# Ledger of designs, part 232: VH-VL binders against q0aze0

Target 1, 268 residues: q0aze0
Amino acid sequence: MKIILVNNRFKENTEKKAQEIAGQLSALNVEVIIDNGLDEPYAGTVDFIMVLGGDGTMLRAARRYGQRAIPVLGVNMGTVGFLSNIEINELAEYLPLILREEYSLEARMMLEVAVFQQQSLLTRVFCLNELLLRSNSPRMLSFALEISGQKLEPYRGDGLIVSTTTGSTAYSLSAGGPIADPQLDAFIVTPVASHIINKRPLVVSPEREISLHLLEEREAIIGIDGQIKMDFGAENRVLIKRAPHPLLMVNLKAKPFFTSIDRSLQRQ

## First folded at step 11 (VH-VL)

Design P44 (framework fv_ragifilimab)
Fold by ESMFold2-Fast, scan of step 11:
Structure P44 (fold): chain C 268 residues (1-268), chain A 124 residues (1-124), chain B 113 residues (1-113)
Amino acid sequence: as target 1 above (268 residues)
Amino acid sequence: QVQLVQSGAEVKKPGASVKVSCKGSGYTFTGYYMYWVRQAPGQGLEWIGVINPDSGGTTYNQKFKDRATMTVDKSISTAYMELSRLRSDDTAVYYCARDFESGSYYLDTPFDYWGQGTLVTVSS
Amino acid sequence: DIVMTQSPDSLAVSLGERATINCKSSQSVLYDSNNKNYLTWYQQKPGQPPKLLIYWASTRESGVPDRFSGSGSGTDFTLTISSLQAEDVAVYHCQQYYSTPLTFGQGTKLEIK
């Protein structure tokens, strides 16, 4: 059995714990690869991915490894997040179940984002939460939105979010999008506007292909899961579709999604 | 709109402690690492440490490890840096700054937003 | 610790002319595995906090004017302002984020000639 431990190399507590866990797993005849974020993703075959950290660490792990159809477990090192399943102090209790593969998997859809310059592919990335198109200046964007080849009336505003259902509680929520059950597969298309634009969020089939491009020269950016930022100009086009593989999240104990979101909204 | 707002200027005597606050707004507070940096008058910038607001985990510059304490209060989206046993050469503007990639789990990107700074003057 | 050294300490340049600021690290900040230089440039105006200009040695932060550019690799880096404007008067700092402790250069003060 081969396991990747995804951790934060500059968070001393997480790095020490990753080394400790790696030692314990090695003693049980498990090969461990530590991914501290500096190197390219491990290219070899692995059986399981353990993410040590908060939701941000899970988003990075999903981007790096989510398309390999390998079980991914979120282990929280502090405050419980939406994407972690167990706490670090519970790991010893659950480790035998992990090694015996006695757990359920929850499939979470991911986005495939392809950015083009004219006809040339510049980059292809995957993400768990969302793609954000936003103006990088006080000026509104004028942009084209196509859904499965259907050209909508041009959008004018500060930007647009294309989100998974998992991402419905992230930036899309802040922009006025709906809260979605993450077990559903759908794209949520949420307008971003500082002015009274009165555009409504759209919930569309995950079989749809979404494309965006600017209609005027403007300074804009594309953001991926809040972690990657790319300049976006009128010469660029972005294509968004459902990723080939969902993220396979390990479920060792029941997730109280609705009570968790309720508590979060009450704290805000 | 992302903002980091710090507490006001402090005047302290040698041997005292100072606690500087930094309140984040306009973003998910627990999704970004918070760094502390100081700048003595007319001098360059000096890194003190970093805290993960989600877990409370810290990494300190060894120079400050025995005197600096970084903490966070998630309920009010506020980070704190306390420096003890103050000396006259601790007189500086103290800044908080967040990392560039939201939710990034490593220090591989620069500081994209900075607080306005807190002047700490240590004088006898 | 990686020591960052900037040159010159101060620089006076006429409006519209090119300004060049250098930064040297005591060891390479190029990471072989991803071929990235862990080097940033910040602009700091009097009474204000630093503002991010350039990261990964040569990538301009969104919203930063085209006249700012970064170059270099390994241990030797340069910040160039192709046509100096009045609002560019500031102290410029380089920083490495290759390893902890994070370290900064001493700063270069840019003034109008």
Scores: ipSAE 0.000, ipTM 0.381, lowest interface PAE 16.8, mean pLDDT 84

Design P45 (framework fv_ragifilimab)
Fold by ESMFold2-Fast, scan of step 11:
Structure P45 (fold): chain C 268 residues (1-268), chain A 124 residues (1-124), chain B 113 residues (1-113)
Amino acid sequence: as target 1 above (268 residues)
Amino acid sequence: QVQLVQSGAEVKKPGASVKVSCKGSGYTFTGYYMYWVRQAPGQGLEWIGVINPDSGGTTYNQKFKDRATMTVDKSISTAYMELSRLRSDDTAVYYCARVFESGSYYLDYYFDYWGQGTLVTVSS
Amino acid sequence: DIVMTQSPDSLAVSLGERATINCKSSQSVLYDSNNKNYLTWYQQKPGQPPKLLIYWASTRESGVPDRFSGSGSGTDFTLTISSLQAEDVAVYHCQQYYSTPLTFGQGTKLEIK
């Protein structure tokens, strides 16, 4: 069995803990590859991905490995979030189940984001939460939104979010989007500080293609999962689709989404 | 106590190369990214690049990409920055610095500890 | 590239009085997804390397005296020293870590009147 152990090198004690866990796994005849975030993703075949950290570390793991259709387990190491399933102090208890493949998988849809310059593909990335288009200056953006070839009236405002249902509790929520069951497959399109009160969030089929481009020469950025930032100008176009594979999240322990979000909202 | 100790001042001719070292102590050397920054006399600070001391993986400022090379020797907890094809306007104090705050995106970082600096003078 | 501009270039303030240093970015360094400003302040004394004072625009580094505070959002930022001490004589630099390349302001020299 070969496992990728994803960690955030700079989170307190995380690198040392990752090495300790790698040693424990090696003693059980498991080959371990450590991914601490600066290097390129491991290119070889693996059987399982274990993520040590909070939601941010899980988002990075999903972008790097989510399209491989390999089980991914979130192990919380401090910051409580939505994407981890067990705590680090519970790992020893659940490890035999992991090694025997005695767990269920929850499929979470992902976005495929392709950025073009003229007709040329500049980059293709995958993400679990959202793509954000926003102004990189005090000026508002004027941009075109197409959904499956249907041209909507131009948007004017600070930006737009295209989110998965998993991302519904992240930036989309802060911008006024709905809370969605993460087991539902849908895109959520949420305007950011729109000047038009009749521009509402849209919930659309995950089979739709969404296209964005600027209508004026403005400085803008595309943000991916709150972690990657890319320049976006009038010569650029972005195409957003359902990614070919969902992230396969390992479920070892009941962690009910609705009671978790209910408690989080009561703290605000 | 965290310390970053750099090599001594260098005087070089235009076209030469210089290699500055930075030795870390008082912390786990491979646990923190190392950044390189320079400051021309009387001027502001300018970022050169960052290196992962564990893997040797690097990210460079495009301005320096063709001339700068960052490396590490983990056995002696030392990072190096080599700058080639030196010009007179490369005269500066060169600093190593480590990062404190971390996220999954490398730009979510700020510098908590700095080396004492290495003056590199490029003159004919 | 994001250009960082500080004002004034130099400032003379009497002991015990308030000192205010400004920093302006050519583009917003506020990231909407996490509502954080990717802006730091450093203090640099003569012959010494820079020392971290403030990160995330307003969070004081451990060990930095309470008289130092950071404020602002988006493109306009301020470093305030509420009651100037003799040891505060230094050059102060702002830095953005929102976009690569990482960029710094030109520095503001703070002197005692």
Scores: ipSAE 0.000, ipTM 0.391, lowest interface PAE 14.7, mean pLDDT 84

Design P46 (framework fv_ragifilimab)
Fold by ESMFold2-Fast, scan of step 11:
Structure P46 (fold): chain C 268 residues (1-268), chain A 124 residues (1-124), chain B 113 residues (1-113)
Amino acid sequence: as target 1 above (268 residues)
Amino acid sequence: QVQLVQSGAEVKKPGASVKVSCKGSGYTFTGYYMYWVRQAPGQGLEWIGVINPDSGGTTYNQKFKDRATMTVDKSISTAYMELSRLRSDDTAVYYCARVFESGSYYLDSAFDYWGQGTLVTVSS
Amino acid sequence: DIVMTQSPDSLAVSLGERATINCKSSQSVLYDSNNKNYLTWYQQKPGQPPKLLIYWASTRESGVPDRFSGSGSGTDFTLTISSLQAEDVAVYHCQQYYSTPLTFGQGTKLEIK
């Protein structure tokens, strides 16, 4: 058995804990590859991915490994979030179940984001939560949104979010988007501070292709899962579609989505 | 281990073109963006452009857009930068550099590995 | 374009003493979504390519001695060498990677007194 252990090298104690867990797994004849962000993603085959940290660490793991159809377990290390399944102090209890593959998997759709300059592909990235288009200056953006070849009326405002259902509780929520059941596959398209009062969030089929481009030369950025930033200008266009594979999230214990979000909303 | 090995020094006349190569080894060549940077003798660093080795997609610094061409040959893990219509002030050491991955492969990381540099001298 | 300005252009510091190099950007290089500063520091010795020292303004690259530290946020950044050693004689460059075109400071030449 081969496991990738993903941690955040910039959080005190997280890397130390990863080393301890790696030692415990090695003692059980499990081969461990530690991914702390210093190296390229491990290219070989693995059986399981264990993510130590909060939602941010899980988003990075999903970007790096989510398209490989490998079980991914989120292990929380203090920060309450939506993407972890067990707490670090519970790992010893659940480890035998992990090694015997006695768990269920929940498939979470991902976005494939392709950024072009004219007809040339600049980059292709995958993400679990969302793509954000926003202005990089005090000026509002004027931009075109096209859904499966259908051109909508131009948008004018601070930006737009294209989110998965998993991302419905992230930045899309803050921008006024709906809370979506993560078992549903859909794109959620949420305007950011639209100048047009009646622009509402859209919920569309995950089989749709969404494209965006600027109608005026402005400085804008594309943000991916709040972690990656890319320049976006009038010569650029972005194409967003469903990624080929969902992220396979491990469920070792029940973590009901609706009670979790209800509790989170009470903290507002 | 990661290495970027560049072609040897070139001497060119004004108006000529030069093509510098950069061979990557010890990593997945198509997984990292390749940047080109130059440095005139005793001067600071100047960015020329970036290429996605997997797709061939490019972004150029506007100062070089009409003269620079970046390409990749994936079969030999080699990137190229060609600069045309050379001027005497194009005399510089030209570097290729790989972007360190910190959760991204496009323009959000530092240059962690650099080629050894290629001196291009442009003189009559 | 984001203009990067370093100060001083050159400095001489005695062995064992603290050296500080400043870098100012013409606009903020802090991304509010991830709270990171898109700022790097490089060391360049004569005849060699630049070597990465610090990225994300304050994160030290693996293998770089802990006497090197980076600080600052937004538009004002500092590279500090807490106790100068002979091998630290070099030109130091700051660079922003917040937006294209990528831009570098003019460089600061560090010499031993």
Scores: ipSAE 0.576, ipTM 0.816, lowest interface PAE 2.4, mean pLDDT 87

Design P47 (framework fv_ragifilimab)
Fold by ESMFold2-Fast, scan of step 11:
Parts: C-alpha cells; sequence; structure tokens
Structure P47 (fold): chain C 268 residues (1-268), chain A 124 residues (1-124), chain B 113 residues (1-113)
C-alpha cells in the first residue's frame, strides 16, 4: 500500500506529526510519500491520501489530488472543521480499518475554474469550496454573470461567490448563502454585499456553465478556496463548471452533518 | 536538481530585438509558471511578465506588453522572452524564475529558483 | 500599481550587530480570506541572481539561517538580521505578489562597517 501524507508546511507541529506517522506507517510496510506543499504533486499511483490538518489542508489536497479518484481521509489536528472525518488522537484506532480498506466513500463535487485573458487560457484549477470574485479596493465592482449562455442583469457590489454544496458552509454562508446538503450536487451563486437589494443567492444545476467578467476597469481578484489569489481585470474572463471527477472522501466514522451544523450555529 | 539555464550575453544596437532563452531541468517544466524579470545596472528588479508553460497563456506588465513576447517550447523545456525595439535603457540583466509551489497561480507564491541571468547591452 | 519603498538605501553594520531593513507598500498586501501578507524578501550577492529568503512576510525559506527574520503586516514590513555575518553582505529586495504588476523595492545595500 502506498499512502500520500499531506501536511501544512507552514505549521511546524503538523510537519513533525506527519513525519512521526510516516515512520509508524513504514513500520507496517506502508510506502509513504510526504507532501508538504514544496514539491510537485506526486505523479505516481497511490492507494490512499491522508490529510493531516484542518479544512485548509484538505482544500489544498483536493486541488492537488482530487481529480485522481483516490480515497482521501481528513484527520483533524485540533481545528474544528467540516472536512475531517476523524481526530488525530483516533488515528491509531482506525488505522487497521484503513489498511484493510474497510471504509465507505462519499463523493463531493468540485469546481473547474478556467481563467482567460481575452481568448487565451491563463490557468485551469480545481477547487472544493468556492471561487470568490471581489474588489481589491473599497470600490464596488460592476460585472456580468452568464449561466449557460443566459446573460443576467449586471451585478453591482463587493463581489460574487460561486460555491459547491460542500462550500455552502464556508465563505458562501458568511455572505448569506443557504446551507446545502453536501451530498447534493449544485452550484450556489451568492452575492457579496449587504446593499444589493434585488440580488438573491441562486442554486443552479451542476451541469450549468458560469461565466464572469468585469464591465468596467477595477482592481479585482479571484480567490480559490480562500488560498489561491489571482489578479482579475476587465480583460479577464472566468469560466466555472463541474470538475470531471468528485473528491472521494473517506468515511470511517458516522458524521451527522445536520446536527453538526446546527450545533455550530447555536454556539455562534 | 532544479536548474534554470539561460542563454549567453548579447550586445544589440538600438532598434534591434533580443531573444533570451531559459531551459528548465530537474522538474516537470509544464507544472510551474515561468516569470521574466530584469535588473538595470545599479537599479532594482522589474517584472516583465509570466507565462504558463502548459497553455502558453501570458500576462505582461503593461509597460512591456507592446514590445515583449514570451513563448515556450515544451519539447525542449525552454521558455523564451523576446524584447523588440530596444533602447539604451533596456540594458539590463534579464532573469527567468519559476513559482515555488507547484500548481499555484502566479500571484500565490514567490519565485524560488532563478536562472543565472543574461546580460543584454544596448549600445551603438 | 503597488509602489514598494525600502529604507535605508544603504546600511553599514559591524559584524555581530543587528541589521534592520524596512519595506513599505503603497497599499495593503494582506489578503483578508487567508490572513496572509503577500510580501517576500530576496538576498542578492554581486554577480548572482536573487535568492529567496522569506515569504508570507515572516516565513523563512528552508536552508536560510535563523538569524534572518521577517515581520510586519499590511503596509509596513521589516527584515532583521540578528547578528551580521560576513556572508550576509548583499543587496536585499522586498517584493509584493498581491497584485499585478508584481513590484519590487529599490533594494537596500548591506555592507560591513
Amino acid sequence: as target 1 above (268 residues)
Amino acid sequence: QVQLVQSGAEVKKPGASVKVSCKGSGYTFTGYYMYWVRQAPGQGLEWIGVINPDSGGTTYNQKFKDRATMTVDKSISTAYMELSRLRSDDTAVYYCARVFEPGSYYLDTPFDYWGQGTLVTVSS
Amino acid sequence: DIVMTQSPDSLAVSLGERATINCKSSQSVLYDSNNKNYLTWYQQKPGQPPKLLIYWASTRESGVPDRFSGSGSGTDFTLTISSLQAEDVAVYHCQQYYSTPLTFGQGTKLEIK
């Protein structure tokens, strides 16, 4: 068995823990590849991906490996989150089940984001939570939104979020979007601005293509999962569609989504 | 090991064009954005542009976009930067550099590996 | 364009003493969503390309001695060398990667007294 351990290079204790776990797995005849973000994603075949950290580390793992249809397990390192299945202090208990492949998989849709400059493709990235278009200054943006070739009335505000259902509890929630069952596939389109009166979040088919571009020159950015930041100007266009493959998340332990989100909202 | 090797020094007359090459080795060439930066004698660093070596997509500093052309030849893992209509103030060392985190967009990470530089002298 | 201004333009420090170099951006390079400052420090020795020292304003690159540290947030940043060594003589550049065009400070030349 070959496992990739994904950890956060920028958190010293997480990297040390990854090395400890790699040693333990090697002692069990498991081949381990450590991905701390410095090198290219491992190009070879692997059987399993173990993500050590919070939701942020899982988002990076999903962007790097999510399209390969490999089981991905989130192991929480202490930060409360929605993308982990077990805690680090539970790993020893569940490790035999992992090695025997005794777990179920939950498919989570991902976004494919293609950014163009005029007609030229600049980049194509995948993400698990959302794309955010926002102003890079206090100035409001004016931008066009097209859904499967249907041109909507121009948007004016601080920005727009295009989210997966998994991302419904991330930035989209903070911007007033609905809480969505992550087992459903849909795009959630949420405006960013308390002063946009006539714009409501949209829930649209994941087979739709969403296009965004600025209607006037502004300093804007697009953000991917809150981690990748790209400059976005009037000469740019972004196309968002469902990624070819979902992220395959490992379920070792029942995690009741609705009661978890309900408790989280009550604690706020 | 990762290495970026640039072409040798050039001397050009005003009005000419220069084309600098940058050959990558020790990594997957199409996995990292390639930047071009220059440094005039005694001056700071100045960004020219970035190219996605997989798609050929480019973003230029507005100051250079009507004179600079960035291209790649994936078959030999080589990027090129051509600067046309040279002026004496284009005299500089020209560097290629790559983004340090694989798969990151060019605004996400700093430059981790730099070529050795190519001195371009523009004089009559 | 984000303008990067370094101070001082040149600095002479005795061996073993602290060197401090400042960098100011004309607008914030802090990204709200990830709370990271898109600010990098490079070291450039004569005849050599720049070498990455510090990224995200305060994260030291692997292999860089612990006497180098970065601090600051938003618009004001500092590179500190706690105990100057002979090999630290170089020009130091700050850079923002918050927005295009990518911009650099003018450089600070560090010399031994």
Scores: ipSAE 0.037, ipTM 0.622, lowest interface PAE 5.8, mean pLDDT 86

Design P48 (framework fv_ragifilimab)
Fold by ESMFold2-Fast, scan of step 11:
Structure P48 (fold): chain C 268 residues (1-268), chain A 124 residues (1-124), chain B 113 residues (1-113)
Amino acid sequence: as target 1 above (268 residues)
Amino acid sequence: QVQLVQSGAEVKKPGASVKVSCKGSGYTFTGYYMYWVRQAPGQGLEWIGVINPDSGGTTYNQKFKDRATMTVDKSISTAYMELSRLRSDDTAVYYCARVFERGSYYLDTPFDYWGQGTLVTVSS
Amino acid sequence: DIVMTQSPDSLAVSLGERATINCKSSQSVLYDSNNKNYLTWYQQKPGQPPKLLIYWASTRESGVPDRFSGSGSGTDFTLTISSLQAEDVAVYHCQQYYSTPLTFGQGTKLEIK
């Protein structure tokens, strides 16, 4: 068995813990590849991916490995979040189940984001939560949204979020988007501080293609899962569609989505 | 080991064009963005543009957009930057530099390797 | 365009003493979604290309000695060399990678007294 351990290099306790866990797995004849973010993603075949950290580390792992159809387990090491399944102090209890493949998998859709400079492809990335288009200055944006070739009336405001259902509890929620059951596949399109009163969040088929471009020269940025930041200007266009493969999340322990989000909203 | 090796020094007359090459080795060439930066003698660094080696997609500094052309040849892991209609103030060392992971100007794990530089002298 | 201004233009420091170089951006380079400052420091020795020292304003590149440290957030940043060694004589450049065009400070020349 070959396992990738993904950790956060910039959290000193997490890096040390990853080395400890790698040693324990090696003692059980498991080959371990440590991904602390410094090297290229491991290119070989692996059986399992274990992510040590919070939601941010899971989002990075999803970008690097989510398209390979490999089971991914989130192991929480401090930050309370939605993407981990077990706590680090529970790992010893669940390790035998992992090694015997005694768990279920939950498929989570991902976005494929392609950014163009004029007509040439500048970049293509995958993400688990969302793409955020936003103004990088006090001036509001004027931009065009197309859904499967259908041109909507222009948007005017601070920006737009295109989210997966998994991302419905991230930035889309803060912008007034709906809370979506993560078991549903859909794009959620949420305006950010729209100055047009009839602009509402849209829930659309995941088979739709969504494109965005600016109608005026403005300072804008594209954010991917809050981790990747790209400039977005009038010469840019972004195309968003369903990624070829969902992220396969390991479920060892029931995590009640609706009661968890309800408690979270009471705290906010 | 990661290496970026650039072409040799050039002397050009005003109005001519120059094309600088940058060959990458020791890494997956298409996995990293390639930036071009120049430095006039005794002065600071100035960004020209960036190219995605996988797609050929480019973003230019507006100052250079009408004169600079960046391209790649994936078969030989080589990036090129051509600057046309040269002026005496284009005299500079031109560098290529690799930026970690496609789709971002920088991530939280940047690996920044620079070529050795190519001196371009523009004189009458 | 984000304008990067370094101070001083040149600095002479005795061996073993602290060297401090400042960098100011005309606009914030802090991205609120990931709470990171898109600010990098480079060291450039005569006849050589720039070498990455510090990224994300305060993260040392692998292999960079502990005497180098970066600090600051938003618009004001500092590179500190706690105990100057002879090999540290170089021009130091700050760069923002928050927004295109990518921009650099004018450089600070560090010399031994």
Scores: ipSAE 0.597, ipTM 0.821, lowest interface PAE 2.3, mean pLDDT 87

